# VH-VL binders against Glutamine--fructose-6-phosphate aminotransferase [isomerizing] (glmS), part 6

Target 1, 141 residues: Glutamine--fructose-6-phosphate aminotransferase [isomerizing] (glmS), of Sulfurisphaera tokodaii (f9vpa4r286to426)
Amino acid sequence: VIEEIKNAERVIVIGAGTSYHAGLYFSIELNRLGINSLPVIASEYYNVRSKKGDLVFAISQSGETIDVLQGIRMMRNSGAKIISLTNVIESAIARESDYKIYMRAGPEIGVAATKTFTTQLASILFILSVLKKENLKKMEK

## First folded at step 16 (VH-VL; from c1 with heavy chain Y60N)

Design d6
Fold by ESMFold2, look of step 16:
Structure d6 (fold): chain C 141 residues (1-141), chain A 122 residues (1-122), chain B 110 residues (1-110)
Amino acid sequence: as target 1 above (141 residues)
Amino acid sequence: QLQLQESGPGLVKPSETLTLTCTVSGGSISSRSYYWVWIRQPPGKGLEWIGHIYYSGRTNYNPSLKSRVTVSVDTSKNQFSLKLNSVAATDTALYYCARTDYGDSGSAFDIWGQGTLVTVSS
Amino acid sequence: QSALTQPASVSGSPGQSITISCTGTSSDVGSYNLVSWYQQHPGKAPELMIYKVSNRPSGVSDRFSGSKSGNTASLTISGLQAEDEADYYCSSYAGSYTWVFGGGTKLTVL
């Protein structure tokens, strides 16, 4: 999935609530690495026009976040590719994604979602670490 | 502490328009987390989802009612409203307003009003 | 005509466990882990008991549990008490921001 992120014309990061905040952090760090990125609040996805060349990074621990699901459906219909970060293998969001990353943090406990945010950040930090390592190799030349 | 309260007429004549208002208290209707919902229950029958509104004005409706339903929001009054056109006896029901979120922590109707009975009769 | 099929009634004695079924289609219950259950006492508004198939909101007794297999969701109430006597409704996401409800089940505690 690293190559898809590196080659995307724009990485749209979509999430709801605490997942949006994890995605905001991811998007900021992607831009620092020179990767064009746009964070999107899932309930406001209608304001975003996607196109072929866009990569949508969808964050949903349950994989059933309705605003995220409907957002990726719209964006995929406009030609974007979908990467999902979820914790449920057969969830609706995972099934409708082109690429899937699983958090393996277990089911969401309660409505506070504190455990979900921590595991989302851990997954995001790992992806960023790989991207940063590749960036350092490029600059070596 | 968030509460929803329905208000409106208890009696509406056939072919006229039913208008109901839901007042939100103990919280803001202008939330990026929540959708504001209308659900009805005919006497002695089950529940029927009518539609919802996001605070920006975006709506979705039950396809079976879509041609007759309008839901609107007034953020300055912390209220949202249901308009149902061309009512008939079959529209007699308890009308509830409710809240849901479509984020990671929700996707159910977690807060309901007490309901208001609307009778359609001459 | 409800989109989701529930038994019209179920009954049980105090202390027993009972299960209420909710059968939909591959386009609702079968496609989404977004089934919720509501308890409604006479003259009262429905109250959320279970969401996302098996989660309980804060304040709901752990005697209430939910599950799903294929196109059928189930609500199980263990340790039946007199106050559990009520109508129970299931609901499922049906895509495109639409929701469907079951026809309801009257639970009688004998």
Scores: ipSAE 0.634, ipTM 0.844, lowest interface PAE 1.6, mean pLDDT 88
Fold by OpenDDE, fold request of step 18:
Structure d6 (fold): chain C 141 residues (1-141), chain A 122 residues (1-122), chain B 110 residues (1-110)
Amino acid sequence: as target 1 above (141 residues)
Amino acid sequence: QLQLQESGPGLVKPSETLTLTCTVSGGSISSRSYYWVWIRQPPGKGLEWIGHIYYSGRTNYNPSLKSRVTVSVDTSKNQFSLKLNSVAATDTALYYCARTDYGDSGSAFDIWGQGTLVTVSS
Amino acid sequence: QSALTQPASVSGSPGQSITISCTGTSSDVGSYNLVSWYQQHPGKAPELMIYKVSNRPSGVSDRFSGSKSGNTASLTISGLQAEDEADYYCSSYAGSYTWVFGGGTKLTVL
């Protein structure tokens, strides 16, 4: 996962609702690290023209978010690799991902999704911490 | 308290075009969270999904009806509409408009109109 | 798109538990956890009872529950009441922004 993020020409972070906001944060932080990243509201994925070399980071609590699923399918067809962050093992989105990251949050149904959002951020922060460490190592060489 | 209400002629002649409008009240149709759906039910029969539209105008249709169906949206009027061309008796049905959330909080038809009966007859 | 398969009718006595099946294919019910169930009383619009296989909207009785195994989803109504007499329809996402409905099941409370 880390190597894919580092080597991607662009990281497209896609999510809906609360997941989009988590993705927005992730995208911003990636750009701060010098990694070209674009946040995408899942329902607006048609506005993105993906290509080979792109990496899609899909965030969906249920793993069944239709707009996210259709988005990653389109982007994958263009040659993009897919990493998913979901709360449900073997969900539709997870099954169609090259790399699967699972949140280990309990079930949460609702619009607020506070617990899920927190776990999403935790996962994202962990990924970011690893990326930062790798970046530091590169600078030392 | 979002509400949907279907409107249009209750009678359409064969080969003509059926036109219905769904008026959304209590909320904006220009929501990024929802798609706006048409579903029909012939008398005494089951439900059939017709198609839906996103506020941007993006549509998807039932493959069996795709060649005859056009769904459109008018954000200024907070309405979306259904056009079904070349109608036949088999198109006689109660037509519902509905809302669906394609985010992560639903993905079902959670709000329905009361439906409007359209009869195809000469 | 082929309709999902439901039994034409089911019946039960008050207080009993009944189950309505909804069988699809690997391209719809089997592929997605996006099955929903709708209750329709005579002369009324359908009402959402279950979404995403097993979730209840606010205001829906906990007597209604949903599950899925393979290509078959199920709606269970426990503590059957007279008011539960209605038609029930399942629906599933079928990919490519399309949906399918079941043929409907008439529930009679004896």
Scores: ipSAE 0.913, ipTM 0.959, lowest interface PAE 0.5, mean pLDDT 95
Fold by OpenDDE, fold request of step 18:
Structure d6 (fold): chain C 141 residues (1-141), chain A 122 residues (1-122), chain B 110 residues (1-110)
Amino acid sequence: as target 1 above (141 residues)
Amino acid sequence: QLQLQESGPGLVKPSETLTLTCTVSGGSISSRSYYWVWIRQPPGKGLEWIGHIYYSGRTNYNPSLKSRVTVSVDTSKNQFSLKLNSVAATDTALYYCARTDYGDSGSAFDIWGQGTLVTVSS
Amino acid sequence: QSALTQPASVSGSPGQSITISCTGTSSDVGSYNLVSWYQQHPGKAPELMIYKVSNRPSGVSDRFSGSKSGNTASLTISGLQAEDEADYYCSSYAGSYTWVFGGGTKLTVL
């Protein structure tokens, strides 16, 4: 996962609703690390033209978000690799991903999705911490 | 709260075009969260998904009806419409407009209009 | 697209628990956890009762529950009440932004 993010020409972070906002944060932080990243509202995935070399980071609590699923299908067909962050093992999105990351949080109950957002951020922060560590190692060489 | 209301002629002749409009009230049709859906139900029968439209105009249709169906949206009027060409008696049905969220919070038809009956007859 | 398969009718006595099945294919029910259930009383529009296999919208009684195994989803109504008498329809995402409905089940409360 980390190597894919580091080597990607562009990291497209796609999500809907709360997941989009988590993705937005992730995208901003990636750019701060010098990694070209674009956040995408899942329902607007048609506005993004992906290509080989792109990496799609798909965020969906249920792993069944239709707009995200259809988005990654289109982007995959263009040659992009897919990493998913989901809370449900072997969900539709997870099954269609090259790399699967599971948040391993309990089920989300309610509309506010507070638990979902928190767990997504935790996962994203962990990934970012690893990326930063790798970047520091590179600087020392 | 958001409400949907179907409108259009209750009678259409065979081979003509059925046109219905759904008026959205209590909220904007130009939401990035929702798709706007048409569903029909022949008298005494089950439900059939017709198609949907996103506020940008992106549409998807039931493959069995795709050649005859056009869904459009008018954001200025907060409405979306259904056109069904070359109607036959089998198109007689109660037509519903509905809303769905393709985000992670729903993916079901959570709000429905009351439905409007369209009869195809000579 | 072919409709999902539901029993034509089910019945139960007040207080009992009944289950309605919804059988699809590997391309719809079997592929996605996006099954929804709708209740329709005579002369009324359908009402969403269950979404994404097992979730209840706000305002829906906890007597309604949903599950799925393989290509078959199930709606269970516990503590059956007279007001539950209605038609019930299942629906599933079928890919490529398309949906399918079941044929409907008439529930009679004896």
Scores: ipSAE 0.913, ipTM 0.958, lowest interface PAE 0.5, mean pLDDT 95

## First folded at step 17 (VH-VL; from d6 with heavy chain S33T)

Design e4
Fold by ESMFold2, fold request of step 18:
Structure e4 (fold): chain C 141 residues (1-141), chain A 122 residues (1-122), chain B 110 residues (1-110)
Amino acid sequence: as target 1 above (141 residues)
Amino acid sequence: QLQLQESGPGLVKPSETLTLTCTVSGGSISSRTYYWVWIRQPPGKGLEWIGHIYYSGRTNYNPSLKSRVTVSVDTSKNQFSLKLNSVAATDTALYYCARTDYGDSGSAFDIWGQGTLVTVSS
Amino acid sequence: QSALTQPASVSGSPGQSITISCTGTSSDVGSYNLVSWYQQHPGKAPELMIYKVSNRPSGVSDRFSGSKSGNTASLTISGLQAEDEADYYCSSYAGSYTWVFGGGTKLTVL
């Protein structure tokens, strides 16, 4: 997964609601690391023209977020590869992804998915920490 | 709280065009979260999804009705509309407008109008 | 013909549990965890009871629960009450922003 992020021409990060905010953070940090990234609100996916070489990082706790699912279907049809960050191993989004990351968060309860956001951020921070370590090794050489 | 209200004629002649309007109150139709939906229910029968519209004008329709259906939105009036061309007696139904959230916390029709009966007859 | 199959009717006595089935295909119920259930009292609009297979919206009694196995979703109503007497419809996402409904089940509380 790290290798796919490093090799992508652009990392498109798609999510809805609080997942979009987690994705926005990820996209900002990727750009700070020199990785071209575009955060996308899932309901606005039609405004994004994807192409071969793009990598789509899809964030959906349930793995059934319709706007995310339809967005990754469109982008995969345009040649992009899909990484999913979900909490359900047999979800539609996970099954249609080329690479799958599972959050292992507990059940979602309440009006807002606050526990899901924290778990999404933890997963994102882990990915960022690995990317930062690789940058430091390259500079040493 | 958000409410939906259907309006339009109760009687339409065969082969004519049915036009219904749904007025959104207590909230804005210009939402990046919600899709605005038409569903119908023939008397004594089940529900049929007709189609939906996003506030920007993007639509999807039931394939069986697609050739006759147009859904439109007027954000300045906070309304969305259904046009069904070339109606027949089989288009007699209660017509509902509804809302759905295709985000992670939704994915169902959570708010419905009260419905308006449309009868197709001479 | 309805895309999703429900029994035409189900009955139960107050306090009992009943289950209503909703059978689809591998292209809808089998492909997505996006099944919803609606309660419709006579003369009223449908009301959402369950979404995403097993979630309850706020204000819906915890006596209502949902599940899915393969191509079949189920609505269970425990502690049956007189006000539960209504028509119940399932719905499933079918891809490409398309939705299908079941034919409905009339629940009679004896």
Scores: ipSAE 0.549, ipTM 0.825, lowest interface PAE 2.1, mean pLDDT 88
Fold by OpenDDE, fold request of step 18:
Structure e4 (fold): chain C 141 residues (1-141), chain A 122 residues (1-122), chain B 110 residues (1-110)
Amino acid sequence: as target 1 above (141 residues)
Amino acid sequence: QLQLQESGPGLVKPSETLTLTCTVSGGSISSRTYYWVWIRQPPGKGLEWIGHIYYSGRTNYNPSLKSRVTVSVDTSKNQFSLKLNSVAATDTALYYCARTDYGDSGSAFDIWGQGTLVTVSS
Amino acid sequence: QSALTQPASVSGSPGQSITISCTGTSSDVGSYNLVSWYQQHPGKAPELMIYKVSNRPSGVSDRFSGSKSGNTASLTISGLQAEDEADYYCSSYAGSYTWVFGGGTKLTVL
């Protein structure tokens, strides 16, 4: 996962609602690390022209978010690789991903999706911490 | 709260075009979250999904009706419409407009209009 | 699109539990956890009762529950009440931004 992110020409972070906001944060932080990243509202995925070399980071609690699913399908067809962050094992999105990350947050109950969002951020922060660590290593060389 | 209301002619002649409009109130149709859906139900029969439209105009249709169906949106009027060409008696149905969220919080038809009966008859 | 298969009718006595099945294919029910259930009383529009296989919208009684196994989704209504008498329809995402409905099930409360 980390190597894919590092080597991607562009990291497209796609999510809907709360997941989009988590993705937005992720995208911003990636750019701060010098990794070209674009956040995408899932319902607007068709505005992005993906290509080979792109990496799609798909965020969906249920793993069944239709707009995200259709988005990654389109982007995959263009040659992009797919990493998913989901809370449900073997969900539709997970099954169609090259790399699967599971949040293990348990079922989300309620509309606010607070637990999901915090878990998403935790996962994202962990990934970012690893990326930052590797970036520091490069600076030392 | 958001409400949907179907409107249009209740009678259409065979081979003509059925045109219905759904008026959205209590919220904007230009939502980036929701899709706007048409569903029909012949009298005494089950439900059939017709198609949907996003506020940007992006549409998807039931493959069985695709050749005859056009869904459009008018954001200025907060409405979306259904056109069904070359109608036949089998197109007689209650026509519902509905809303759906293709985000992670929905993926179902959570709000429905009351439905409007369209009868195809000579 | 092919309709999902539901039993034409089911019946139960007040207080009992009944289950309505909804059988699709590997391209719809079997592929997605996006089955929804709708209740329709005579002369009324359908009402969403279950979404994403097992989730209840706010305001829907916890007597309604949903599950799925393979290509078959199920709606269970526990503690049957007279008001539950209605038609019930399942629906599933079928890919490519398309949906399919079941044929509907008439529930009679004896």
Scores: ipSAE 0.915, ipTM 0.960, lowest interface PAE 0.5, mean pLDDT 95
Fold by ESMFold2, look of step 19:
Structure e4 (fold): chain C 141 residues (1-141), chain A 122 residues (1-122), chain B 110 residues (1-110)
Amino acid sequence: as target 1 above (141 residues)
Amino acid sequence: QLQLQESGPGLVKPSETLTLTCTVSGGSISSRTYYWVWIRQPPGKGLEWIGHIYYSGRTNYNPSLKSRVTVSVDTSKNQFSLKLNSVAATDTALYYCARTDYGDSGSAFDIWGQGTLVTVSS
Amino acid sequence: QSALTQPASVSGSPGQSITISCTGTSSDVGSYNLVSWYQQHPGKAPELMIYKVSNRPSGVSDRFSGSKSGNTASLTISGLQAEDEADYYCSSYAGSYTWVFGGGTKLTVL
């Protein structure tokens, strides 16, 4: 999925609530790496015009977040490719995504929303670390 | 401590427009988290989802009612409203306003008003 | 003409377990893990008991549980009590921001 992120004309990151904040962080860090990115509050997805060449990164722990699901349906219908970050195999969002990333949560020691945010951040940090390595190798050329 | 309260006429004549208002108290209607919902229940019958509104004015409606229904929001009054055109006896029901969250934690109607009975008769 | 099929009534004795079924289609119950259950006592507004198939809101007794298999969702009430006597409704997401309800089930505690 790294190559899809690197080659996208724009990475649209969509999530609701806590997932939006994880996505905001991801989008900020992508822009710092020179990857054009737009964070989107899921309930406001109608404000975004997507097109072929866009990559949508959809964040939903359950994979059933209605605003995210309806947002990726609209954006896919406009030609975008969808990557999902979820923790439920065969969820509605995962089933409707072109690429799927599943989270690996550690032992629960807090409330579900806090654990979900930490797990989402861990997945995002891993993706960012791989992208940073690719940037370092690219500088050698 | 969020509360929803329906208000409007209890009696409406056939072919007229039913107008109901829901007042939100103990919280703001201007929320990026919640959708504001109308649901009805004919006497002795089950529940029917009518539609919802997001505080920015976006709506979705039950396809069976879409041609006759309009939902609107007035954020300055912390209220949202239902208009149902061309009512008939079959529109007699208890009308509820409700709240839902289509985001991370919800996707159910977690807060309801008391309901207001609307009778359609001449 | 409810979109979801529930039995018209169920009954049980105090202390027993009962199950209420809610059968939809592949376009609603079968497509989404977004089924909720509501309890309605006479003259009162519905109250949310279960959401997302099996989650309980804060303040709802753990005697209430939910499940789903294929196009059918189920509400189970264990340790039946007199106060559980009420009407019960299921609801499912049906896509495109549309919701459908079951016709309701009257639970009688004998």
Scores: ipSAE 0.650, ipTM 0.849, lowest interface PAE 1.5, mean pLDDT 89
Fold by OpenDDE, fold request of step 18:
Structure e4 (fold): chain C 141 residues (1-141), chain A 122 residues (1-122), chain B 110 residues (1-110)
Amino acid sequence: as target 1 above (141 residues)
Amino acid sequence: QLQLQESGPGLVKPSETLTLTCTVSGGSISSRTYYWVWIRQPPGKGLEWIGHIYYSGRTNYNPSLKSRVTVSVDTSKNQFSLKLNSVAATDTALYYCARTDYGDSGSAFDIWGQGTLVTVSS
Amino acid sequence: QSALTQPASVSGSPGQSITISCTGTSSDVGSYNLVSWYQQHPGKAPELMIYKVSNRPSGVSDRFSGSKSGNTASLTISGLQAEDEADYYCSSYAGSYTWVFGGGTKLTVL
C-alpha cells in the first residue's frame, strides 16, 4: 500500500459524505508530503479523468457506497489501481480493490458516522506516519 | 421537512407522451447528496423502477424503458419531470416520485410522493 | 430486468413472527448488500422499512429486521400487529445505477 502511494503519479481519494471529508484530509496531507493528490466527491466521480499510473484510494464505511463503487469501476477500467478503506470485509468495494484495508470499527447504525470517521482518520494517520518515516529515510541516504 | 408531489394529466391516449412533474418542497433539489427517482405501480401489481436524475442532469434508466423515457430537472422551479413516449395500456399505473442517496447513509428510496394515477386509454 | 421473487402472500396471528423472502441473482441481491424493504398500505405510498439489508430508518419499529444469505434476503416482522397488514416489497441494487423490485408480498394478520 505504501509503495503504491509513493509511486503513484496521482492519488485520487474518493468518498461520500463523512468519508469524503476524511479523504479530503488525507489528500491535503498527501500534497503536503509532495504526493500529488486529488479529493473527489463520490457522486461526481465522472468529473475526474483517471489513467494508468493513477492510484485510487476509496473510502467507504459499508463498502457498498454506490457512487464510490461505480467510480472505482470506471477508474479501474482506465488502468488505475484501487486501494480501499472499508469497515466491512469482502464488501463490494473491497472485492473490487487491488489492496484492501479494513478499519475494524464495528457496525455503525444511523446517520451519524462519528465512530467510523474517527477510525478512518486513525487509519489515514497511520498511513501518513509511515509515509513520513519513509521520506525521512530517503533524506538520510 | 422535505416533501414530494407528483402532478400531471391523469389520462393519456395511446401512442402519445406521458408527462409528469414532481415538485420538491422543504428542501433544494440542487443537492450533491441525493438523486431524484421515478417509480410506477400498475393497478394491483408491483413496483417498477423507471429511472433517476442527479441535480446536474445525469440520468440512468430502467433498460426496459430506456428507449422511451426521459427524466429532466429544473433547478429554478425545484422540480424534476418524467416523459414516457409512445404509451400503451400497459403504461397505466400509479406513478411515484421519490428520493434516494447513493452515499453511505442510505441507498434506498426514503421519501416518496403520494403518487398520481395515469390511465392510458382511447 | 426480471423482478426479485417474493411469496405472493404470508399470514400470521397477532404476536407471532413472520418472514418474507426475497430471492434474486448473483447480479443483484447476491452481489450487493443493498437490499431494501418497503411497506405499502392500501391507497398509500410505500414506506421504507429496511435499507442495506438490515438497517432501520428512524421511526421504524424494531419489530422489523432484515437479513441476507446468498441470493436471498429476508424481512422478519416480530410481534405481529394488525397494523402490519400490508403489501411488502423488496428492492436491490442491480449494478450500473439500476434497481429491481420484488413482486410484492401480501401480509395478512389473522
Scores: ipSAE 0.914, ipTM 0.960, lowest interface PAE 0.5, mean pLDDT 95
Fold by OpenDDE, look of step 17:
Structure e4 (fold): chain C 141 residues (1-141), chain A 122 residues (1-122), chain B 110 residues (1-110)
Amino acid sequence: as target 1 above (141 residues)
Amino acid sequence: QLQLQESGPGLVKPSETLTLTCTVSGGSISSRTYYWVWIRQPPGKGLEWIGHIYYSGRTNYNPSLKSRVTVSVDTSKNQFSLKLNSVAATDTALYYCARTDYGDSGSAFDIWGQGTLVTVSS
Amino acid sequence: QSALTQPASVSGSPGQSITISCTGTSSDVGSYNLVSWYQQHPGKAPELMIYKVSNRPSGVSDRFSGSKSGNTASLTISGLQAEDEADYYCSSYAGSYTWVFGGGTKLTVL
């Protein structure tokens, strides 16, 4: 996963609602690391043209978000690789991903999705910490 | 609280175009979370999904009706509309507008209008 | 699009538990966890009772529950009450931004 992010020409972070906000944060942090990243609202995925070399980071609690699913299908067909962050094992989105990350947040109850959001951020922060560590190693060489 | 209300003529002649409007109140149609849906129900029969529209104007239709259906949105009026061309008696139905949440907490038709009966008759 | 298959009717006595099945294909019910259930009383609009297979909207009685196995989703109503007498419809995402409904099931409370 880390190598894919590092080697990607562009990281497209796609999500809906709360997941989009988590993705937005992720995208901003990636750009701060010098990794070209574009946050995408899932419902507007059709405004993004992907190609081979792109990496799609899909965030969906249920793993069944329709716009995210349709988005990654389109982008995959263009040659992009897919990494998913979901809370449900073997969900539709997970099954159609090259790499699967599971949040293990347990069932989300309620509309606010607070638990899911915090877990998403935790996962994202972990990924970022690893990326930062790798960058530091590169600078020391 | 968000409410949907269908409006339009209750009677349409065969071969003419059926036009209905759904007025959204208590919230904005220009939401990035929701799609706006048309569903119909012939008298005494089941539900049929017609199509939906996103506030940007992107539409998807039931393949069986695609050639005759047009859904449009007017964000300034907070409305979306259905046009069904070349109607026949089989198009007689109660027509509902509804909302679909495609977020993680939705993916169903969670809000419905009361429905409006459209009869196709000469 | 082919409709999902539901039994035409089911019946039960007050207090009993009944189950309504909804059978689709590998391209709809079998592919997605996006089955929803709707209750419709005579002369009224459908009301969402279950979404994403097993989730209840706020305000819906916990007597209503949903599950899925393979290409078949199920709605279970426990502690059957007179007010539960209605038509019930299942729906599923069918891919490519399309939806399908079941034929509906008439529930009679004896």
Scores: ipSAE 0.873, ipTM 0.939, lowest interface PAE 0.5, mean pLDDT 94

